# Ledger of designs, part 25: VH-VL binders against RNA-binding protein 12B-A (Rbm12b1)

Target 1, 77 residues: RNA-binding protein 12B-A (Rbm12b1), of Mus musculus (Mouse) (q80yr9r283to359)
Amino acid sequence: FYVHLKNLSLNTNKRDLRNLFRDTDLTNDQIKFVYKDERRTRYAFVMFKNQKDYNTALGLHKTVLQYRPVLIDPVSR
Below, E stands for the ipSAE of ESMFold2; O stands for the ipSAE of OpenDDE; V2 stands for 0.75 times the mean of E and O plus 0.25 times the DockQ between their complexes.

## First folded at step 17 (VH-VL; framework fv_vedolizumab)

Design s3 (from p3 with light chain S32R; at its last look DockQ between E and O 0.93; V2 from the best seeds 0.80)
Fold by ESMFold2, look of step 17:
Structure s3 (fold): chain C 77 residues (1-77), chain A 119 residues (1-119), chain B 112 residues (1-112)
Amino acid sequence: as target 1 above (77 residues)
Amino acid sequence: QVQLVQSGAEVKKPGASVKVSCKGSGYTFTDYYMHWVRQAPGQRLEWIGEINPSSGWTKYNQKFKGRVTLTVDISASTAYMELSSLRSEDTAVYYCARDEGYYDAFDIWGQGTLVTVSS
Amino acid sequence: DVVMTQSPLSLPVTPGEPASISCRSSQSLVYRDDNTYLNWYLQKPGQSPQLLIYGVSNRFSGVPDRFSGSGSGTDFTLKISRVEAEDVGVYYCMQGTRYPYTFGQGTKVEIK
């Protein structure tokens, strides 16, 4: 169960994302920031272990994190 | 509102160094890559390099290897470009430009800093 | 380095007529994320460049809809459907797909 996070601040770290998704059981190895070569982007993928956490995460679409509304899109499997 | 304000014009002799400043205001300075671009008189724009202000990570155009250094002072919301071993062909207007992070497009530019290198 | 070639380099235009500017890259600008990092800027006389089009075809905020971008791979076009006097200046394409980022030579658009 994957979601695609978009519009992240360059300041966002994995602790920030765990706090955003605090109603889920999320650990750091489930979070992957996306790089273009060595250049950090505003994208990440997050894997959720169950449907409940995945649905919880999708419900946070457009939540403001570090002055940016985080876009959260589904990714099939 | 959102602005990039650069330091004033410089006149330098060959072999000297120059350090141009670029102060950002109206936005979260560490949330955007800062690029440096120059334009010699009558010439096309030339990319110099970029810096991530939050981490200090840099990438340089290899044309300037060893001569350019990009730095930031986060507390002053200011980026710096230092170019050493100046030559007459380094005479140009130097711009800082903010990268919004989508398609690596430069959405805000400083006013430019003329650096003249002459003997 | 990716070489960006614009044509024409000089484009005198009568107000109200269309204009078209070509930009060709020496390598594909499609990155492995399937995005194409091709952007257009206008540098009006005596001013800093300003963003017009990003990602081939997306107009930047406040850019009039008479400006449009198109293309793919190595071949890109900026069109102005009806040129106005305020559109004079030098137009640059830029690629951000591969370091170093590079610009075209510029196309000077002027009223004739």
Scores: ipSAE 0.619, ipTM 0.899, lowest interface PAE 1.2, mean pLDDT 93
Fold by OpenDDE, look of step 17:
Structure s3 (fold): chain C 77 residues (1-77), chain A 119 residues (1-119), chain B 112 residues (1-112)
Amino acid sequence: as target 1 above (77 residues)
Amino acid sequence: QVQLVQSGAEVKKPGASVKVSCKGSGYTFTDYYMHWVRQAPGQRLEWIGEINPSSGWTKYNQKFKGRVTLTVDISASTAYMELSSLRSEDTAVYYCARDEGYYDAFDIWGQGTLVTVSS
Amino acid sequence: DVVMTQSPLSLPVTPGEPASISCRSSQSLVYRDDNTYLNWYLQKPGQSPQLLIYGVSNRFSGVPDRFSGSGSGTDFTLKISRVEAEDVGVYYCMQGTRYPYTFGQGTKVEIK
């Protein structure tokens, strides 16, 4: 189960994302920031291990993190 | 409002170094990439490099062969560009420009800093 | 390096008439993420450059709708439907797809 995070602050790190998804079982290795030729982008992918956590994550769409609403889109298989 | 204010004009001798500052205000300084671009008389805009103020990550135009150093002072919301081993062809207006992070577009520019290199 | 070639380099225009500027890249500007990092800037006389169009066709905030961008791959165009006096300046295309970022030569738009 994957979600695509958009509009992330450059100040956002994996810890911040784990805090955002604190009601899920999420570890650092499940988070992957997207880079453009080594340049950090405002995007990330997060893999959830079960449907419940995945649904929880989707429900946090537009939650503000570091002054930016985090856009959370489902990723289809 | 969001703005970038650069330091004043510089006059340098060949071989010297120059350090230009760029202070950001009206936004979260660490949340945007800062680019440096120069414009020599009668020449096209030339990209120098960029820095991620949050992480300190930098990317340089290899044309400058290590003569450029980009840094930031987060506490002062200020970016710096240092160019060493100056030569006459480095004479140009130097701009800092904020990158919003989408399509790598520079949405806010400083007013420019004229750097003149002459013997 | 990706070479950006603009044409024409000088563009005299009568107020109210349309203008068109071409920008060609030596390589495709489509990145592996399927985005095209092609932006347009205007540098008015005595001023710093200002963003007009980002991502080929998106108008930056505050940019009049008489400005439009189009193109794909290696060929891009900036159009002004009705040129106004305030549109005078040098227009630059810029690619951010590959390092180093590179600009076109600039197109100087003047009023006849």
Scores: ipSAE 0.896, ipTM 0.960, lowest interface PAE 0.5, mean pLDDT 96
ESMFold2 (binder alone), look of step 17: mean pLDDT 94; pTM 0.959

Design s4 (from p3 with heavy chain Y102F; at its last look DockQ between E and O 0.88; V2 from the best seeds 0.80)
Fold by OpenDDE, look of step 17:
Structure s4 (fold): chain C 77 residues (1-77), chain A 119 residues (1-119), chain B 112 residues (1-112)
Amino acid sequence: as target 1 above (77 residues)
Amino acid sequence: QVQLVQSGAEVKKPGASVKVSCKGSGYTFTDYYMHWVRQAPGQRLEWIGEINPSSGWTKYNQKFKGRVTLTVDISASTAYMELSSLRSEDTAVYYCARDEGFYDAFDIWGQGTLVTVSS
Amino acid sequence: DVVMTQSPLSLPVTPGEPASISCRSSQSLVYSDDNTYLNWYLQKPGQSPQLLIYGVSNRFSGVPDRFSGSGSGTDFTLKISRVEAEDVGVYYCMQGTRYPYTFGQGTKVEIK
């Protein structure tokens, strides 16, 4: 189960994302920030291990993190 | 409002170094890439490099062959561009520009800093 | 480096008439993420450049709807449906798909 995170702050790190998804079982290796030729982008992918956590994550769509609403889109991967 | 304010004009001799500053205000300084672009008289805009103020990551135009150093002072919300071993062809207006984070577009520009290199 | 070629380099226009600027890249500007990092800027006389269009066809905030961008791959166009006096300046296309980022030569739009 994958979600695509959009509009992330450049200050956002994996710990911040784990805090955002604190009601899920999420570890650092499940989070992958997207880079463009080594440049950190405002995007990330997060893999959840079960449907419950996945649904929880989707429910956090537009939660503000570091002054930016985090857009959370489902990925059919 | 969001703005970038650059340091004043510089006059340098060949071989010298110049350090231009760019102060950001009205936004979270560490949340946007800062680019540097120059414009020589009668020439097209030329990309110099970029820096991630949060991480310190930099990317340079290899044309400058290591003469450019980009840095930031987070506490002062200020970006700096240092160009060493100046030559006459470095004479240009230097701009800092904020990358708004989508399609690597520069949505806010400084007013420009004229750097003149002459013997 | 990706070479950006604009045409024409000089564009005199009668107020109220449309204008069209072409920008061609030496390589495809489609990145591996399927985005096209092609932006348009306007530098009015004595001013810093300002963003007009980002990502080929998206108008930046505050940009009048008489401005539009289009294109794909290596061929892009900026159009002004009705040129106004305030539109005078030099227009630049810029690619951010590959390092180093590169700009076109600029197209100087003037009022006849």
Scores: ipSAE 0.885, ipTM 0.958, lowest interface PAE 0.5, mean pLDDT 96
Fold by ESMFold2, look of step 17:
Structure s4 (fold): chain C 77 residues (1-77), chain A 119 residues (1-119), chain B 112 residues (1-112)
Amino acid sequence: as target 1 above (77 residues)
Amino acid sequence: QVQLVQSGAEVKKPGASVKVSCKGSGYTFTDYYMHWVRQAPGQRLEWIGEINPSSGWTKYNQKFKGRVTLTVDISASTAYMELSSLRSEDTAVYYCARDEGFYDAFDIWGQGTLVTVSS
Amino acid sequence: DVVMTQSPLSLPVTPGEPASISCRSSQSLVYSDDNTYLNWYLQKPGQSPQLLIYGVSNRFSGVPDRFSGSGSGTDFTLKISRVEAEDVGVYYCMQGTRYPYTFGQGTKVEIK
């Protein structure tokens, strides 16, 4: 179960995402920041192991993290 | 208000170095890539490189390999571009520009710094 | 390097007249994420460049709706539906798909 995170701060690390999704069972290997070649983007993918955690994550859509509302969408690309 | 304010004009001899500063204000400095772009008289804009102020990661236009160094001072919200071994063809206005991170578009530009290299 | 070629290089226009500026790239500007990193800037006389259009067709905040961008792949167009006096200056396209990022030569729009 994948979600696409958008509009992340360049300051956001995996610990910040684990805290955002603290009501799920999330480990660092489930988090992949997206790079354009070598350049960090504002995107990430997060894999959830079950539907409960996936639905919990989708419910956090537009939660502000480091001054940016994080957009959380089902995987589309 | 979001703005980038650059250091003043410089006159240099060939072979010298110049260091241009760019202070960002009104936004979270480490949340945006900073780019450097120059424009020689009557010429098109030319990309020099970029820096991620959060990590210190840089990428340079290979045309300037070995002569350009980009740095930041996070505590001062200031980016720096140093160009060494100056030549007369380095005479240009140098701009810093903020990158929003979508489509790598430069949404905020500094006022420009004229660097003149003459004998 | 991706070469960006603009035409025309000089565009005299009567106020209220439409204007159209072409930008062509030597390679496709579509990146593997399916985004097209093609942006347009205006440099008014004596000023720094300012962003007009990003990602081919998205108007930057505060840019009047008389500005529109279109195109795909290697062929892009900026249109001004009716030129106003404040629109004079040099228009640049820029690609951010591949390093180094590169700009077109510029199109000087001026009142005739």
Scores: ipSAE 0.674, ipTM 0.910, lowest interface PAE 1.1, mean pLDDT 93
ESMFold2 (binder alone), look of step 17: mean pLDDT 94; pTM 0.960

Design s5 (from p3 with heavy chain K59R, light chain R98H Y99W; at its last look DockQ between E and O 0.95; V2 from the best seeds 0.81)
Fold by OpenDDE, look of step 17:
Structure s5 (fold): chain C 77 residues (1-77), chain A 119 residues (1-119), chain B 112 residues (1-112)
Amino acid sequence: as target 1 above (77 residues)
Amino acid sequence: QVQLVQSGAEVKKPGASVKVSCKGSGYTFTDYYMHWVRQAPGQRLEWIGEINPSSGWTRYNQKFKGRVTLTVDISASTAYMELSSLRSEDTAVYYCARDEGYYDAFDIWGQGTLVTVSS
Amino acid sequence: DVVMTQSPLSLPVTPGEPASISCRSSQSLVYSDDNTYLNWYLQKPGQSPQLLIYGVSNRFSGVPDRFSGSGSGTDFTLKISRVEAEDVGVYYCMQGTHWPYTFGQGTKVEIK
């Protein structure tokens, strides 16, 4: 189960994202920031291990993190 | 409002160094890449480099062959560009520009700093 | 480096008439994420550049709808449906797909 995070602050790190998804079982290795030729972007992918956590994550759509609403989109694989 | 204010004009001799400052205000300084672009008389805009104020990560145009150093002072919301071993060809207006964060577009520009290199 | 070639370099226009500027890249500007990092800037006389269009066709905030961008791959166009006096300046295309970022030569738009 994957979600695509958009509109992330450059100040956002994996710890911040784990805090955002604190009601899920999320570890750092499940988070992958997107880079453009080594340049950090405002995007990330997060893998959840079960449907419940995945649904919880989707429910946090537009939660403000570091002054930016985090856009959370489902990813089909 | 969001703005970038740069330091004043500089006059340097060949071989010297120049350090231009760019102060951001009206936004979270560490949340946007800062780019530096110069414009020599009658020439096209030329990208110099960029810095991630949050992490300190930098990328430079290899044309400058290590003569450029980008830094930031987060507490002062200020970005700096230092260019060493100046030559006459470095005479230009130097701009700092904020990266909007999408499509690598520069949405806010400083007013520019004229750097003149002459013997 | 990717070479950005604009045409024409000089564009005299009668007020109210349309204008069209071409920008061609020496390589495709489609990145691996399927985005095209092509932006347009306007530098009015005595001023700093200002963003007009980002991502080929998106108007930046506050940019009048008489400005439009289009294109794909290596060929891009900026159009002004009805040129106004305030549109005078030098227009630059910029690619952000390949490192380093590179700009076109600029197109000087002026009123006849």
Scores: ipSAE 0.886, ipTM 0.958, lowest interface PAE 0.5, mean pLDDT 96
Fold by ESMFold2, look of step 17:
Structure s5 (fold): chain C 77 residues (1-77), chain A 119 residues (1-119), chain B 112 residues (1-112)
Amino acid sequence: as target 1 above (77 residues)
Amino acid sequence: QVQLVQSGAEVKKPGASVKVSCKGSGYTFTDYYMHWVRQAPGQRLEWIGEINPSSGWTRYNQKFKGRVTLTVDISASTAYMELSSLRSEDTAVYYCARDEGYYDAFDIWGQGTLVTVSS
Amino acid sequence: DVVMTQSPLSLPVTPGEPASISCRSSQSLVYSDDNTYLNWYLQKPGQSPQLLIYGVSNRFSGVPDRFSGSGSGTDFTLKISRVEAEDVGVYYCMQGTHWPYTFGQGTKVEIK
């Protein structure tokens, strides 16, 4: 199951996201930052292997990370 | 409260270099791309390039053929644009502009720096 | 480079009347993320540019509701429902979909 992270700081790295989702079983390969023409955006996708971790992640919607509320949405595709 | 303040006007001879500074205040400097744009007299705005202050990643308009270098001093919250091998056609007002991070729109602009290149 | 073409290049207006500015791109501005990176700026006399509209139709914070943007693909429009004296200046469209970023020629709005 996938979530779409929005409004990320340009300073956010995969370790920051693993810490945000520390109550899940998340590895770096499950995290993909989105790029536009080789420039980093404020978006990422995260794949969760089970429904419990996915629901845990959705529950963190609007958690502040590096001065930005992170928007966490289900992926419909 | 968010502000970009640029260095003052410059007069240069052809073949010289110029380095324009852009100091950001009122926001987290490393969380926004910084762009440089110029406007020659009577001409449209022209994008020069951009820098990610957090990583140092840069991208340049190839029109400038490697004559442009963008840098930052994070501790001073200041971006720099250096343009080398100046020609008279480089006479323009040079702007720094902050990228809001969505749609690549420039939401805050510096006041502009006039660079005049003449013999 | 993507060519951005504005029309008209000069637009004399009477205060209180509507104004409309066209911007056409030489290729589609829809990026692979389904977003359209088309933005509008106003450069008032003696000032640096300021953002008005981003992503075709979104008003930037503090921009009066008399400004609106519309369009899709390659055809875009900025409208001012009733022009005020403070609206004079040069309006530019900009595309951010394709590298390098490019601007239109500008449309000079002035009181007649």
Scores: ipSAE 0.638, ipTM 0.901, lowest interface PAE 1.3, mean pLDDT 93
ESMFold2 (binder alone), look of step 17: mean pLDDT 94; pTM 0.954

## First folded at step 18 (VH-VL; framework fv_vedolizumab)

Design t0 (from p3 with light chain D33S; at its last look DockQ between E and O 0.93; V2 from the best seeds 0.81)
Fold by OpenDDE, look of step 18:
Structure t0 (fold): chain C 77 residues (1-77), chain A 119 residues (1-119), chain B 112 residues (1-112)
Amino acid sequence: as target 1 above (77 residues)
Amino acid sequence: QVQLVQSGAEVKKPGASVKVSCKGSGYTFTDYYMHWVRQAPGQRLEWIGEINPSSGWTKYNQKFKGRVTLTVDISASTAYMELSSLRSEDTAVYYCARDEGYYDAFDIWGQGTLVTVSS
Amino acid sequence: DVVMTQSPLSLPVTPGEPASISCRSSQSLVYSSDNTYLNWYLQKPGQSPQLLIYGVSNRFSGVPDRFSGSGSGTDFTLKISRVEAEDVGVYYCMQGTRYPYTFGQGTKVEIK
């Protein structure tokens, strides 16, 4: 189960995302920031291990993190 | 209210160094890439490099062959561009420009800093 | 490096008439299926460049709807449906797909 995070602050790190998704079972290795070459983008992918956590994550759509609403989109399999 | 304010004009001799500052205000300084672009008389805009103020990551145009150093002072919301071993060809208006982070578009520009290199 | 070629380099226009500027890249500017890093800027006389269009066809905030961008791959166009006096200046296309970022030569738009 994957979600695509958009509109992330450049200041956002994996710890911040784990905190955002605190009600899920999420570890650093399940989070992947998207890079354009070497450049950090405002996107990330997060893999959830079960449907419950996945649904929880989708429910956090537009939660403000570091002054930016985080857009959370489902990723098709 | 979002703006970039650059330091004043500089006159330098060949071989010298120049350091231009760019102060950001009205936004979260560490949340946007900062680019540097120059414009020589009668020439096209030329990209110098970029810096991520949050991480300190930099990318340089290889044309400058290590003569450029980009830095930031987060506490002052200020970006710096230092160009060493100045040549007459480095005479140009230097701009800092904020990158919104999606299409690498520069949505806010400084007013420009004229750097004149002459013997 | 990606070479950006604009045409024409000089564009005299009568107020109220349309204008069209071409920008061609030496290689495709498609970075991914969803992103093409082609932007347009206007530099009015005595001023800093300002963003007009980003991502090929998106108008930046505050940009009048008489400005439009289009294109794909290596061929891009900026159009002004009705040129106004305030549109005078030099227009630049820029690619941000590959390092180093590169600009076109600029197109000087003037009123006849």
Scores: ipSAE 0.885, ipTM 0.957, lowest interface PAE 0.5, mean pLDDT 96
Fold by ESMFold2, look of step 18:
Structure t0 (fold): chain C 77 residues (1-77), chain A 119 residues (1-119), chain B 112 residues (1-112)
Amino acid sequence: as target 1 above (77 residues)
Amino acid sequence: QVQLVQSGAEVKKPGASVKVSCKGSGYTFTDYYMHWVRQAPGQRLEWIGEINPSSGWTKYNQKFKGRVTLTVDISASTAYMELSSLRSEDTAVYYCARDEGYYDAFDIWGQGTLVTVSS
Amino acid sequence: DVVMTQSPLSLPVTPGEPASISCRSSQSLVYSSDNTYLNWYLQKPGQSPQLLIYGVSNRFSGVPDRFSGSGSGTDFTLKISRVEAEDVGVYYCMQGTRYPYTFGQGTKVEIK
């Protein structure tokens, strides 16, 4: 169960994402920021272990985090 | 209103250093990469390097081989480019440019700073 | 370094007529996820460059729809459907796929 986070602030860290998804069972190893070579992008992937948490995360689509609406899209497999 | 305002023109001798400033306003300074690009008279644009103001991470064009240093002062929302061991071919207009954050496109540019290296 | 080659280098046009600028890269500009890091800028006389097109074909905010970008892999085109007097300047393509980022030579568009 993966979601693709888009439009993240470069200031966003894993603690910020755990707080955003605080109603789920989320640990740092489930969060992967996307890099182009060694350059940080505005993308991340987050894996959820069950359907309930995954649906909770999708429901936060466009929540503002650090002045940016975070886009949260499903990723199959 | 998003703006990048650069320091004024400089005249330098060969072997000297120059430090150009670029003040960002109207946006969250640490949320965008800052790039530096130069243009010698009548020449194409040339990328110098970039800095992530949030972390201080930098990437440089290898052509400059340790002669360039990019820094930021977050509290002043200001980026700096220092170029050392100046040569006559370093005479150019130097631009700072903000990275839009997708496709590494430069959406906002400073007005440019002419650096003249003359003996 | 990825070499960016523009053609033509000089392009005199009559106002109201179309213009087409070619940009070729020495290597594919597709990054590993099908994203293509090709961007176009216009530098008007005496001004800083301004972004026109990003990611091959996306118009930057405020750019008129007479500007369009197309292409893939190593071959890219910028088209202006009806050139206006304000479109005069030097057009540059830029690649952001591989370090160092590199620009084409520029295409000077001017009114005949």
Scores: ipSAE 0.664, ipTM 0.906, lowest interface PAE 1.1, mean pLDDT 93
ESMFold2 (binder alone), look of step 18: mean pLDDT 93; pTM 0.952

Design t1 (from p3 with light chain D34S; at its last look DockQ between E and O 0.96; V2 from the best seeds 0.82)
Fold by ESMFold2, look of step 18:
Structure t1 (fold): chain C 77 residues (1-77), chain A 119 residues (1-119), chain B 112 residues (1-112)
Amino acid sequence: as target 1 above (77 residues)
Amino acid sequence: QVQLVQSGAEVKKPGASVKVSCKGSGYTFTDYYMHWVRQAPGQRLEWIGEINPSSGWTKYNQKFKGRVTLTVDISASTAYMELSSLRSEDTAVYYCARDEGYYDAFDIWGQGTLVTVSS
Amino acid sequence: DVVMTQSPLSLPVTPGEPASISCRSSQSLVYSDSNTYLNWYLQKPGQSPQLLIYGVSNRFSGVPDRFSGSGSGTDFTLKISRVEAEDVGVYYCMQGTRYPYTFGQGTKVEIK
């Protein structure tokens, strides 16, 4: 179960995302920041192991993280 | 209200170095890549490189590699471009530009800094 | 390096009439994320460049709706549906798909 995170601050790290999704069972290996040729983007993918955590994460759509509303969209990959 | 304000014009001799500053205001400085671009008289715009202010990561146009250094002073919300071993063909207006972060588009530009290299 | 070629290089226009600027890249600008990193800027006389269009066709905030971008792959177009006096200046396309980022030669739009 994957979600696509958009509009992330360049200051956001994996700890910040674990805190955002603290009501789920999330580890660093489930988080992948998206890069364009070594350049950090504002995108990330997060894999959730079950539908409960996935639905919890989708419910946090537009939560402000480091001055930016994080967009959280479902992904089918 | 978002602004990039650059340091003033410079006149330099061949072989010298120049350091241009670019102060960002009205936004979170570390949340946006900063790019540098130059324009020689009557010529097209030329990309020099970029820096991530939060991590210090840089990427340079290989044409300038070895002569250009990009740095930031986060506490002053200021980016710097230093170009060494100046030549007459380095005479140009140098711009800093903020990257909005989606299509690598430059949404805010500094006013430009004329650097003149002459004997 | 990706070569960006604009045409025409000089475009005299009559106010109120449409204008069209072509930008062609030497390689496809579609990146592996399916995005096309093609952007347009206007440099008005005596000013720094300003963003008009990003990602081929997205109008930047505050840019009048008379400006539109289109194209795909290697061929792109900027259109001005009704040129106004404030639109004079040099228009540049830029690609951000591959390093180093490169600009077209510019198209000087001027009132005739």
Scores: ipSAE 0.664, ipTM 0.910, lowest interface PAE 1.1, mean pLDDT 94
Fold by OpenDDE, look of step 18:
Structure t1 (fold): chain C 77 residues (1-77), chain A 119 residues (1-119), chain B 112 residues (1-112)
Amino acid sequence: as target 1 above (77 residues)
Amino acid sequence: QVQLVQSGAEVKKPGASVKVSCKGSGYTFTDYYMHWVRQAPGQRLEWIGEINPSSGWTKYNQKFKGRVTLTVDISASTAYMELSSLRSEDTAVYYCARDEGYYDAFDIWGQGTLVTVSS
Amino acid sequence: DVVMTQSPLSLPVTPGEPASISCRSSQSLVYSDSNTYLNWYLQKPGQSPQLLIYGVSNRFSGVPDRFSGSGSGTDFTLKISRVEAEDVGVYYCMQGTRYPYTFGQGTKVEIK
């Protein structure tokens, strides 16, 4: 189960995302920031291990993180 | 209210160094890439490099062969561009420009800093 | 480096008439993420460049709808449906797909 995070602050780190998704079972290795070459983008992918956590994550759509609403989109399998 | 304010004009001799500052205000300084672009008389805009103020990551145009150093002072919301071993060809208006972070578009520009290199 | 070639370099226009500027890249500007990092800027006389269009066809905030961008791959166009006096300046296309970022030569738009 994957979600695509958009509109992330450049200041956002994996700890911040784990905090955002605190009600899920999420570890650092399940989070992947998207880079354009070596350049950090405002996107990330997060893998959830079960449907419950996945649904929880989708429910957090537009939660403000570091002054930016985080857009959370489902990723098709 | 979002703006970039650059330091004043500089006159330098060949071989010297120049350091231009760019102060950001009205936004979260560490949340946007900062680019540097120059414009020599009668020449096209030329990209110098970029810096991520949050991480300190930099990318340089290899044309400058290590003569450029980009830095930031987060506490002052200020970006710096230092160009060493100045040549007459380095005479140009230097701009800092904020990158919105999606299409690598520069949505806010400084007013420019004229750097004149002459013997 | 990706070479950006604009045409024409000089464009005299009568107010109220349309204008069209071409920008060609020496290689495709489509990145691996399927985005095209092609932007347009206007530098009015005595001023800093300002963003007009980003991502080929998106108007930046505050940009009048008489400005439009189009294109794909290696061929891009900026159009002004009805040129106004305030549109005078030098227009630049810029690619951000590959390092180093590169600009076109600029197109000077003037009123006849």
Scores: ipSAE 0.886, ipTM 0.959, lowest interface PAE 0.5, mean pLDDT 96
ESMFold2 (binder alone), look of step 18: mean pLDDT 94; pTM 0.958

